# Designs tried in a protein design chat: VH-VL binders against Metalloproteinase inhibitor 4 (TIMP4). Part 16

Target 1, 195 residues: Metalloproteinase inhibitor 4 (TIMP4), of Bos taurus (Bovine) (o97563)
Amino acid sequence: CSCAPAHPQQHVCHSALAIRAKISSEKVVPASTDPADPQKMIRYEIKQIKMFKGFEKVNDIQYIYTPFDSSLCGVKLEANSQKRYLLTGQILSDGKVFVHLCNYIEPWENLSFLQRESLNHHYHLNCGCQITTCYAVPCTISAPNECLWTDWLLERKLYGYQAQHYVCMKHVDGSCSWYQGRLPLRKEFVDIIQP
Short names: E, the ipSAE of ESMFold2; O, the ipSAE of OpenDDE; V2, 0.75 times the mean of E and O plus 0.25 times the DockQ between their complexes.

## First folded at step 6 (VH-VL; framework fv_tixagevimab)

Design e5 (from d2 with heavy chain S107Y; at its last look DockQ between E and O 0.48; V2 from the best seeds 0.00; counts 0 for: pae E 2.6 > 2)
Fold by OpenDDE, look of step 6:
Structure e5 (fold): chain C 195 residues (1-195), chain A 123 residues (1-123), chain B 109 residues (1-109)
Amino acid sequence: as target 1 above (195 residues)
Amino acid sequence: QMQLVQSGPEVKKPGTSVKVSCKASGFTFTRSAVQWVRQARGQRLEWIGWIVVGSGNTNYAQKFQERVTITRDMSTSTAYMELSSLRSEDTAVYYCAADILTGSHYYYGMDVWGQGTMVTVSS
Amino acid sequence: EIVLTQSPGTLSLSPGERATLSCRASQSVSSSYLAWYQQKPGQAPRLLIYGASSRATGIPDRFSGSGSGTDFTLTISRLEPEDFAVYYCQQYDSSPPLTFGQGTKVEIK
């Protein structure tokens, strides 16, 4: 399973849905009704706590599906626990909610205050912005609607300080820039965040 | 095939310096970070430091901060570790290792290791 | 600095037995940033587990990782002859140094 790194904002923008949920149970099910199809899925029964995106497509999600094998990007969630997850995913043609390792899936407790708030409005309202991952310096935007994501470069973590405390906001003129949350960016990161 | 190929064994006198190279191939070197780790015979792994290839930023263990320099050449996909003021206690196998963006699991471990370079410090 | 303490120092087992290795951190470590490495004699370490519970590419199913907070475990469900080696844990959660545990040697009884 291979995934391109993506900022949480991008994950939300590219997903059909985003929910906070608990995982009640899991069951291995056939991937299809075709007996000749040996592929399996894990069906998680969930308790939806809140929906941040996808209201127009689905109402109350009871089940989510993921590939059985991790090689096929299947995700392993902790069932029968009080653990809450942020789940992002897609809706299949048959109406099933589908999640995999390339989706943004995080324990809810791991999310920062800004990230939690941003799920309500900031992320999906600013999907017109392109968040570009910086891998090397110099790192510059190629268009005004881009924000440079430097967590990997500076911290070697996908979701470092910037992802936890900044949102890429679109301005009236179409340009984008990082919006700082409540916590200021550490000095060592300031010089690389934006040109 | 992703790999790191290190330079050959070194025999040094106390007080001198050694520079070990680590050449990367089979992956995007620019996106990686290279760590240097050493291991004396029969001993545990010891973290020396690392370099983020794309930025050139380095960080060293306090023990080595005054004697070690880690560099990289992006044009040749090679990382270097130079240790100065060598002493007998520096005799060890030195490894380079890299974290690489290879897929969904690229960000939480050293995916590729060099074969190791034996550095012997003796009078 | 986060200190990782592995236990036991040596684990003597026979092929086919279950091996349980512990890695305890001096402070809480995110599961995302805990890795296990395997090192055989005369070889470089090899990434075994990342994110505390995810097997690296090519790692057999008999290897599994678990744990959170300060306590992490590597389990080998059924030891194979090639599994007898030294195992190290490493954390990536804090600023450098990226500390290793002192290692656990799994040896044949």
Scores: ipSAE 0.707, ipTM 0.858, lowest interface PAE 0.6, mean pLDDT 91
Fold by ESMFold2, look of step 6:
Structure e5 (fold): chain C 195 residues (1-195), chain A 123 residues (1-123), chain B 109 residues (1-109)
Amino acid sequence: as target 1 above (195 residues)
Amino acid sequence: QMQLVQSGPEVKKPGTSVKVSCKASGFTFTRSAVQWVRQARGQRLEWIGWIVVGSGNTNYAQKFQERVTITRDMSTSTAYMELSSLRSEDTAVYYCAADILTGSHYYYGMDVWGQGTMVTVSS
Amino acid sequence: EIVLTQSPGTLSLSPGERATLSCRASQSVSSSYLAWYQQKPGQAPRLLIYGASSRATGIPDRFSGSGSGTDFTLTISRLEPEDFAVYYCQQYDSSPPLTFGQGTKVEIK
């Protein structure tokens, strides 16, 4: 399994749905009705606590599906526990909710306050902003609606301090910049996260 | 085809320094982080530190903070680990390992390892 | 620092048997940051499992990982002759960035 790096905001913008849920049970099921097809999926029964995105396509979700095999990007979730998850995913052509290793899936307790707040509003309202991964210094913006994602360069983390505590927000003039919580929006772009 | 090739064995006296090289090939060096890990005979693996190649930012285990310097040269795709004030307890095999932030794949794990460099510190 | 304690220290088994290796953390570790490695004598470690449960590229499906919080498990469903080695768990959480368990040696009975 191979994943392109993506910021949590990008994951929410690109996913069909985003929910908070607990996992009630799991069951291995066939991937199709063809008895000759050896492919398997894991079907997770969930208890949806809240839906942040996806109201237009699906209501109260009972089941989610992932490949059985981790080499096909299957994801293991802890079933029959009090553990809450943020789940992002897609809806397949047959209506099944599909998640995989490359989606943004986190224990709810691992999300910062800003991330939890941003799931309610900020992420999906700011999908007009472009988030660009910085791979090396120097790293500069190439468009006014661009925010630079620097967690890898500063921390050797995919989801570091910037991803946890900032959202890329669009200003009235169409430019974007990193916004930390309820602080006033900055009109100027920043190259690195402030301490 | 992804490889890390380390410099050869070293025999050093106590109080001196050693510098081990780690040359990368077959992957985008600037989008990687290089880790240094050592293993004394019969002991567990011990993490020394890392460098994020694209920025040059380092992080060192507290035990080594005062004695280790990790650097890189992006033009030769080579990382270096220098350990100073050597003691007999520093006798170990030193490994470099890499993890890679690519446009198509990333792990929180070290999936490319060098062959190891034996460093012997003898009185 | 997060201390990883592996058990048993040595596991003596025959080919074809199931091996179950335990790794316990002194503090909770996100499963996203837990990995397992195999090391054979005279060789560098090889990544087996990342994210507690995902197999690395080229790792046979007889290897599986599970667990969360403080308790993690590596299972080898049917031991092959090439599987007799030392196995390490490793965490990549924020303090310190990386630590290894002391290892579990799987040896032929």
Scores: ipSAE 0.429, ipTM 0.753, lowest interface PAE 2.6, mean pLDDT 85
ESMFold2 (binder alone), look of step 6: mean pLDDT 88; pTM 0.897

Design e6 (from d2 with heavy chain Y106W; at its last look DockQ between E and O 0.04; V2 from the best seeds 0.00; counts 0 for: pae E 12.5 > 2, placed apart)
Fold by ESMFold2, look of step 6:
Structure e6 (fold): chain C 195 residues (1-195), chain A 123 residues (1-123), chain B 109 residues (1-109)
Amino acid sequence: as target 1 above (195 residues)
Amino acid sequence: QMQLVQSGPEVKKPGTSVKVSCKASGFTFTRSAVQWVRQARGQRLEWIGWIVVGSGNTNYAQKFQERVTITRDMSTSTAYMELSSLRSEDTAVYYCAADILTGSHWSYGMDVWGQGTMVTVSS
Amino acid sequence: EIVLTQSPGTLSLSPGERATLSCRASQSVSSSYLAWYQQKPGQAPRLLIYGASSRATGIPDRFSGSGSGTDFTLTISRLEPEDFAVYYCQQYDSSPPLTFGQGTKVEIK
């Protein structure tokens, strides 16, 4: 199972839903009603605590599904515990909520304060921005709506400082830039704030 | 204040090696690339190579590729450049310089320069 | 390799005059990757301009950069005594990754 790297914002933008939930139980079930279909899924029963994205398709989600086999990108979640998860995923044509290893799935306590705020207010509102992974210097944007994602370059981490502390925000002129709240000494505005 | 402090001058015989250190302070070392440049008396600046501190990835100018090694120690915020098989034409001032990536922008200018290290290679 | 050619080699001017320094690239260079440095005798270079036109931190307003493609210009609008130095342009766009111009010496007339 191999995954294309994506910033948490991209994961939220590319997913049909994003929720905070606990896992109540798990059960192995057939992948379809077709008795000739040998594939199996894990059905997780969840208690939804909050939905950040997906309101137009679903309300409260009772079950999520993932492939049984890890070679098909199945994901293992800890059932019957107080552990809270951020879950992102898709809604299949039959209405099932589908989650796999390449989605953004994290224990809630691993998220930074900015990530938690961004799930409520920023990520899904800024999906018009492109986030481009920078693997080597030099790298550059190719469009004004791009932000360069440098965590791998600088920290050898997929989810480093930019993933945890920055949002790529779209401005009224259509351009995008990284935002960490009010940054008093942004390079683009140094002449504005100094005489 | 952002600063790079280099090791002192060195006098070397041909065929030996030199290792110059470059200690960083006042900025996040792991969010930078350290570059090495030399300048012989009366000559233009010549780029040797760089290291992206976080990943450890290096890139060397073709002229130096077989003789140079650039490393870093993240625990001491120090970069190193070692040049082997020294020749008299390697006599120059060697500078380290840093490109600093802030979380919002990568500037392609060398914002911070070391004071330079004179390396003299003589018979 | 992108070759940067600076002109003139030496520019003899008096304090208060305007200095115009040229940097020509052997092939097109993105403005994002063009920088200018000042070097005084016995000192390391200092970054003046990056991205062809953006002043580095602490650089006075009298320094300005412009240009695109193959032609780039550094202008010092009113020379001060501390501005007499050698100036280098530098590109960061192509293989080998970095090259410098040969320098323009700005000297007192």
Scores: ipSAE 0.000, ipTM 0.497, lowest interface PAE 12.5, mean pLDDT 83
Fold by OpenDDE, look of step 6:
Structure e6 (fold): chain C 195 residues (1-195), chain A 123 residues (1-123), chain B 109 residues (1-109)
Amino acid sequence: as target 1 above (195 residues)
Amino acid sequence: QMQLVQSGPEVKKPGTSVKVSCKASGFTFTRSAVQWVRQARGQRLEWIGWIVVGSGNTNYAQKFQERVTITRDMSTSTAYMELSSLRSEDTAVYYCAADILTGSHWSYGMDVWGQGTMVTVSS
Amino acid sequence: EIVLTQSPGTLSLSPGERATLSCRASQSVSSSYLAWYQQKPGQAPRLLIYGASSRATGIPDRFSGSGSGTDFTLTISRLEPEDFAVYYCQQYDSSPPLTFGQGTKVEIK
């Protein structure tokens, strides 16, 4: 399984839906109705708590589907627990909600205050911004509507301090810059390479 | 093929320094982080430190903070670990390992390991 | 620092049997930052599992990882002769040091 690195904001922007949910049960099901298709999927029965995105496409999600095997980007979720997840995913042509490892899936408890807040407003309002991953210095923007993401560079984490505490916001002039939310009492990582 | 090739075995006297090299090939070195881990004979893996190649930022285990220096040369795709003030307890196999971006996939683990460098410290 | 404690220290099994290895963290670790390695005698470690449950490239499906919080498990569904080795877990969640467990030796019964 290979996934393009993406900031949570980008994941939300590129996903058809975003929900907070509990996982009630899981079942292995055929990937298709074709008996010749040996592929399997895991069907999770979920209890939707809140929907942040996807209102126009689906109302109440009862089931989500993922590949059976992690090698095919299948996601393993904890069923029959009180654990809440943020789930992002796509809607297949047949109406099934589909999630995989490349989607932004995170235990709700792991989300920062800003991330939780941003799911309601900030992320989807700023989908016009491009968030670019910095892998090395120097790292510079190629366009004004671009924010540089430095978590990988500074922390070697996909979702480090910047992803947890910043939103890339679009200004009236079309440019984008990082907005800092509430700060925890710890070392602050600031994107000092932003113009 | 992704690989890390380390320098050859070293025999050192106590109080001296050793510098081990780790040359990367087959992947984008600039996007990786290189960790150094050692293992004494029959013992567990011990984390020494790491370097983020793209930035050059380093972190070391407290145990080695005053004696170890990890560097990298991006032009030659080579990471280095220098350990000074060597003592007999430093006798071990030293490994370099890298987390890499394969395609567009981020890995949270050391995807590729060097073959190890035996460092022997003896009087 | 986060301390990882693996158990058991040694697991004696026969080929074909199921192996279950535990890695317990002294504090909660995000599943995204938990990895498992295999090391055979005289060889460098090899990445088996990343993100607690994702198999690395080329790793057989008999290897699986699970767990969250402080409890993580590596399972080998059916041991092959080549699976007898030492297994380590490592966490990347906290600031350095990036802690290893002490290892579990899977040996042939």
Scores: ipSAE 0.555, ipTM 0.816, lowest interface PAE 0.8, mean pLDDT 91
ESMFold2 (binder alone), look of step 6: mean pLDDT 88; pTM 0.902

## First folded at step 7 (VH-VL; framework fv_tixagevimab)

Design f1 (at its last look DockQ between E and O 0.04; V2 from the best seeds 0.00; counts 0 for: pae E 8.7 > 2, placed apart)
Fold by OpenDDE, look of step 7:
Structure f1 (fold): chain C 195 residues (1-195), chain A 121 residues (1-121), chain B 109 residues (1-109)
Amino acid sequence: as target 1 above (195 residues)
Amino acid sequence: QMQLVQSGPEVKKPGTSVKVSCKASGFTFTRSAVQWVRQARGQRLEWIGWIVVGSGNTNYAQKFQERVTITRDMSTSTAYMELSSLRSEDTAVYYCAADILTGYSYGMDVWGQGTMVTVSS
Amino acid sequence: EIVLTQSPGTLSLSPGERATLSCRASQSVRSSYLAWYQQKPGQAPRLLIYGASSRATGIPDRFSGSGSGTDFTLTISRLEPEDFAVYYCQQYDSSPPLTFGQGTKVEIK
């Protein structure tokens, strides 16, 4: 399983839902009602703590589903623990909430303060911005509403400093630029045009 | 430090015009939006209009559509509000305020100190 | 346009008491587009809460915002002497005008 890197903001924007939850239990279940289908899923029973996205689609999520096999991008979560996760995912046609390895799934304690705040107040408001991953130089914007994500280029990390502490904000003029929050939450623009 | 500094108090005759300035510093002016709000003595805040600094696009409250012009000079990081055909009812403190991020969703987190405009015969 | 109605018009309380201010919108407002301002006598307004529930920089934790849809609330858990002021809500969810509520005056009892 391989995934295209994406900024947490884009993960949230491209997901049907985003929740904070604990995992209560897990169960291996058939992927379908067809007995001839050998595919299996892991069904996690969750305790939803908060929903950041998906209000209009689902109210209270009790179960989430993921492929049983890691080769199919199945996600392993710690069940029956006090560990809280940020879960992003999709809603299948049958109403099941589906998550996989390419979704942004992170232990809640690993999220930065800005990330936590942004789930409520920033990410969903700035989905009109394009965040472009820089893999090599030169890396330049192609449109004013584009932010360059340089964590991989500069840090060789999927979620580096920029992913943790920056939001790509859309301005009233249609352009986008990185916003950096500081504790306490201080608004500051960081004009990172090129790595 | 982020701040907006407005021009000094004005005393005007009815029928004349007033132009209030609002100079920005400590933030990226060109990517902000500046709104103008007035407040008569003992009254509520009244929204006049705003300007998107980068594009120069403006919107005005319908009440002021025919009399107000909001402009900006990006070279001096200054926004302006001109109100024409002044009436006694225009006597108020006029404030400029800026959203330094999006200009939309995150509130006006920088305010000028206000400019008193008095219209009297 | 969206009309914001604040209540009560005046709230008379003593220092140390809890203040609850309401801002009701004529139509649904997304939480991220609701802000609260504090205005002390003779001063310009100051951003207090943005995104309905986020405190602006430097705002004490005794101030909190909540609500969604058409009903929003500003709470001051324990009033300090400096908190006696007028509070305004403003919405950014619709095209102009960016309307204010009429304000709630928190005065000392």
Scores: ipSAE 0.021, ipTM 0.567, lowest interface PAE 6.3, mean pLDDT 89
Fold by ESMFold2, look of step 7:
Structure f1 (fold): chain C 195 residues (1-195), chain A 121 residues (1-121), chain B 109 residues (1-109)
Amino acid sequence: as target 1 above (195 residues)
Amino acid sequence: QMQLVQSGPEVKKPGTSVKVSCKASGFTFTRSAVQWVRQARGQRLEWIGWIVVGSGNTNYAQKFQERVTITRDMSTSTAYMELSSLRSEDTAVYYCAADILTGYSYGMDVWGQGTMVTVSS
Amino acid sequence: EIVLTQSPGTLSLSPGERATLSCRASQSVRSSYLAWYQQKPGQAPRLLIYGASSRATGIPDRFSGSGSGTDFTLTISRLEPEDFAVYYCQQYDSSPPLTFGQGTKVEIK
C-alpha cells in the first residue's frame, strides 16, 4: 500500500467528511454479500465529538469501515479507549463511511494549535488553493493560486513544520499564500472544543 | 538576536577568486536558506544565488552559473560564496541574507553587514 | 527575466507628507510573491512588505503595500525622519533569477 502524498489541507478538501471522534469498538465483517468474495472489513463503532465537514451528507456517524487487509490499505485504530482522532474519509454508494491508510488520520493531541483552528475556519474555506510538494530544486509555482509545500525540501518528511503551522489562504485577487495566524481562541469555542 | 556576520573586505586582481563567509547566529541555521546578492556603487541589488542549508541544494542566477559556488558548513553555522574569474565589473558590496523557509513568504528576513570586494589591477 | 521598473527615481518630500512609490513589472507577478525593502546609506536592506501587502515583523503601520499583475505600490502615509532612504521592490515569483527594481530614493525636500 502506497499513498500519493497530500497536505492536511488537501486531505480535508478532498474528503467527504472530517470529524473528531473516539473509537468505541471494532468488529470484523464481510466486505460484501457475495459469498465468493473472501475480503473482510473492520467496522469501527465511533462516538462523534465534532464534525468539521460532511454536514450535507450525514449529521452523526455511528460506524466507519476500513479494509481488514493491510495490503488493501486498511487502517488500525485503538478501540475501547479515550484516544481522540481526527478522521477523514469518503462515503460509499451504500452510505457506509469508508476510511483507509491514505486518508488523513491523526490522534487529536498530535495536532498543532493552528491545525485545530484551521479545521474550524480555514482548511475547507480555502480549497480553491493548490498545494504543490517540493521534492527537489527547481521548485517554482506555476499558477497564481499555488503554495509551495517545502517540508520535504527542508526536513525530508512531509508533515514538517510548515504543514503543522501554516495554512494556504486565498486572497481576493485569486492568489494564494501561506498564513500563520495569531488568532486567539474565542472563549466559547474553547469551552466546547476542549473540556 | 538573529544575525549574519560576514568576513572583511577583499582586494583582488582580475582573474583570481574570492570567497566570502557568512556566519549565522540567533536562529536555526539548518531550517533556512542563505541567499547572496551584490550591489555595485549606486546600482540596484543583483541576486547571485541561494543554498537550502539543510539539504545543500543550490540555485544560481544564469549570469553567475559558471563562476559561482555557494556552500555551507552546518557545524559552524557558516555559508560561503566563492566567485572566480574576477573582473573589474565584479567590484561591489556582497551581502548574504537568510530566509526562514517555514515563514510567511520566500523573502530575505535577516541580512549580513556586507563585504566590499574590490577588483583592481 | 522579469524586469521591475520603479518610479519615480527620486521623490523629494517633507516630513509628514504621504509618499507613493510605484513598481511596474515587465510580466505579471503574482501578488503573493512581491516584496519591498528599505535601504539606508552604508546599511543592508531591510524587509518591509512581503506578499505585496503584508508588513514584516516590526514594521510600522504607516507602511502599506498594494497592487497586482504588473502594477504595485508602496505607500508611506506620513513620512518620519527615519523614512528617508532608498526603497526597492523585488519579485520572487520565478525562482532564478529573483530580481529587484532599480530603487526609488525618498529624500528631504
Scores: ipSAE 0.007, ipTM 0.502, lowest interface PAE 8.7, mean pLDDT 83
ESMFold2 (binder alone), look of step 7: mean pLDDT 89; pTM 0.907

Design f2 (at its last look DockQ between E and O 0.04; V2 from the best seeds 0.00; counts 0 for: pae O 5.8 > 2, placed apart)
Fold by OpenDDE, look of step 7:
Structure f2 (fold): chain C 195 residues (1-195), chain A 121 residues (1-121), chain B 109 residues (1-109)
Amino acid sequence: as target 1 above (195 residues)
Amino acid sequence: QMQLVQSGPEVKKPGTSVKVSCKASGFTFTRSAVQWVRQARGQRLEWIGWIVVGSGNTNYAQKFQERVTITRDMSTSTAYMELSSLRSEDTAVYYCAADIFTGYYYGMDVWGQGTMVTVSS
Amino acid sequence: EIVLTQSPGTLSLSPGERATLSCRASQSVRSSYLAWYQQKPGQAPRLLIYGASSRATGIPDRFSGSGSGTDFTLTISRLEPEDFAVYYCQQYDSSPPLTFGQGTKVEIK
């Protein structure tokens, strides 16, 4: 299983849904109704706490599905615990909510203050911005509505400082730039045109 | 420490023009939006227009579209508002205000001290 | 354009009392784009609340903002002598004009 790196903002924008939930139980189920299909899935029963995206498609999610095997990007969640997760995923053609390792899935406690706030107030408003991952230098913007994501370049990890503390915000002129929140709330835009 | 300092009071004759300046300091001017608001004595705030500093894009209230020009000089971190064909009704205190979000507003958190413009014959 | 209507026009209260100010929009405004300003006599406006419910830097806890859709509220839990002023709401959700309400004057009873 391999995934293309994406900023949390991109994950939210490209996902059909984003929810905060607890995992109540898990069950191994067939992937299809075809008895000849040997593929299995894990069905998690969830308790939805809040929905940040997807309310126009689904109301209350009871079950989420993931591949049984990790080789197929299956996700292991802690069932029967008080642990809360941010879950992003897609809705399959049969109406099932589907999640895998390439989705943005994090324990809620691991999310920064800005990330938590951005789920409600920022990410969904700025999906018109393109966030480009920088893998090497030079790394420059190709369009005004582009933000350069340098966590991998600078920290060699997927979710670094920019993922945790920045939002790519679209301006009225169509350009985009990074917004950084600090506690106490300070508003700063950082123009990152070169790493 | 963020502040906007406006030019001094103006006394103008009807039909003339006035240009008010607004100098920014303590924040990144090039990544801000500056709006101009006026207030006649004892009256409500009235939005005039704004400029996105980085792009230079402007938008004016319909009432002022034919008479107002908002500009900026990034080298001096200064915004300007010029109002032409002045009338007695234009007598007011003119404020500049800035949002560092460059038009994706989260409130105007920096305001100038205001410039009194008096139009009288 | 979006029209913001504030109420009441004047609010007469004593220090220590609770003040509730209303701002009603002619059409729905996203909460992230509603601000409240305070203007004291002879001074420029000062940002109090942005994003409907977020206090600006340096703003005392007694100021709070709430609301969504077309109805927004500024609350001053316990009025201090320095709180007697005119309060304006502003929306910046839609394209210009970035309209203000007509203001609510909070005066001493």
Scores: ipSAE 0.020, ipTM 0.572, lowest interface PAE 5.8, mean pLDDT 89
Fold by ESMFold2, look of step 7:
Structure f2 (fold): chain C 195 residues (1-195), chain A 121 residues (1-121), chain B 109 residues (1-109)
Amino acid sequence: as target 1 above (195 residues)
Amino acid sequence: QMQLVQSGPEVKKPGTSVKVSCKASGFTFTRSAVQWVRQARGQRLEWIGWIVVGSGNTNYAQKFQERVTITRDMSTSTAYMELSSLRSEDTAVYYCAADIFTGYYYGMDVWGQGTMVTVSS
Amino acid sequence: EIVLTQSPGTLSLSPGERATLSCRASQSVRSSYLAWYQQKPGQAPRLLIYGASSRATGIPDRFSGSGSGTDFTLTISRLEPEDFAVYYCQQYDSSPPLTFGQGTKVEIK
């Protein structure tokens, strides 16, 4: 399994849905109806607690699917517990909700305060900003609506301090910058949010 | 496919330095971090430090902070670890390992074959 | 910073038996930053489990990882002769240092 790196905000923007849920049960199911196809999936039964994104495609999610094998990017979730998860994923053409290891999936307790708040509001409202992954120095902004994601270069982490505590926010002039979230929204942000 | 190839065994006298090379192939070196780990015979793994290849930023374990230098050459896809003021307790196999920025997990995905460094008079 | 303590130090078992290896952290480690390695004599370590619970490429399904917070477990459901080795847990969550547990040796009884 191989993934391109993505900031949590990018994951929310790219995913068809983002939910908070518990996992009720799991069942190994065939990946297809073909008896000769040995591929397996895990079907997780979930209890949706809250949907942050995906309202236009589904109302309430009962099942999510993932490959059985980690080599095919399957995800192991703790079933039959009170553990809450943030789940991001896609909706397949047959209507199945599909998640995999390259999605942003975290125990809810591991999210920062800023991330929990941003899931309600800031992430999906700021998908017009570009978040550019910095792989090497020099790394420079090429457009005014661009934020540079530097956790790897500074901390050798996928999700470092910047990912945990900042949102790339669009200003009224169309530019974007990192917003810490501990400060009140500026009046110009309020105007852009409340058309 | 993905590979780290280290320089050959070294026999050194106390008080001298050793520099071990680690050449990468089969993956994007600039998007990786190279870590150095050593293991004395029959002992646990001991982390020495890392370098983030793209930035050149390093971090060293406190034990080695005053005697280790980790560098890289992006044009040759090679990382280096130099340990100075060698002592007999530095006798160990030295490994390089790479963590590739893959976007979903952390782990040393690729390991070098190891370089035996023997410090004796 | 984060000390990883593995138990038991040595686990003596026969082929076909189930092995359960424990790794306890001195403070909470986010699961994304917890890995397990296998090392055989004279060889470099190899990555077994990443993200506390996901198998690395080429790792048989008899290996599984679980746990969160301060308590993590590696399970080998049915030991094969090639599984007798030393196993290390390792965390990336601190920066620095990156730390390894002291290892659990799984040996033939």
Scores: ipSAE 0.518, ipTM 0.761, lowest interface PAE 2.2, mean pLDDT 86
ESMFold2 (binder alone), look of step 7: mean pLDDT 89; pTM 0.909

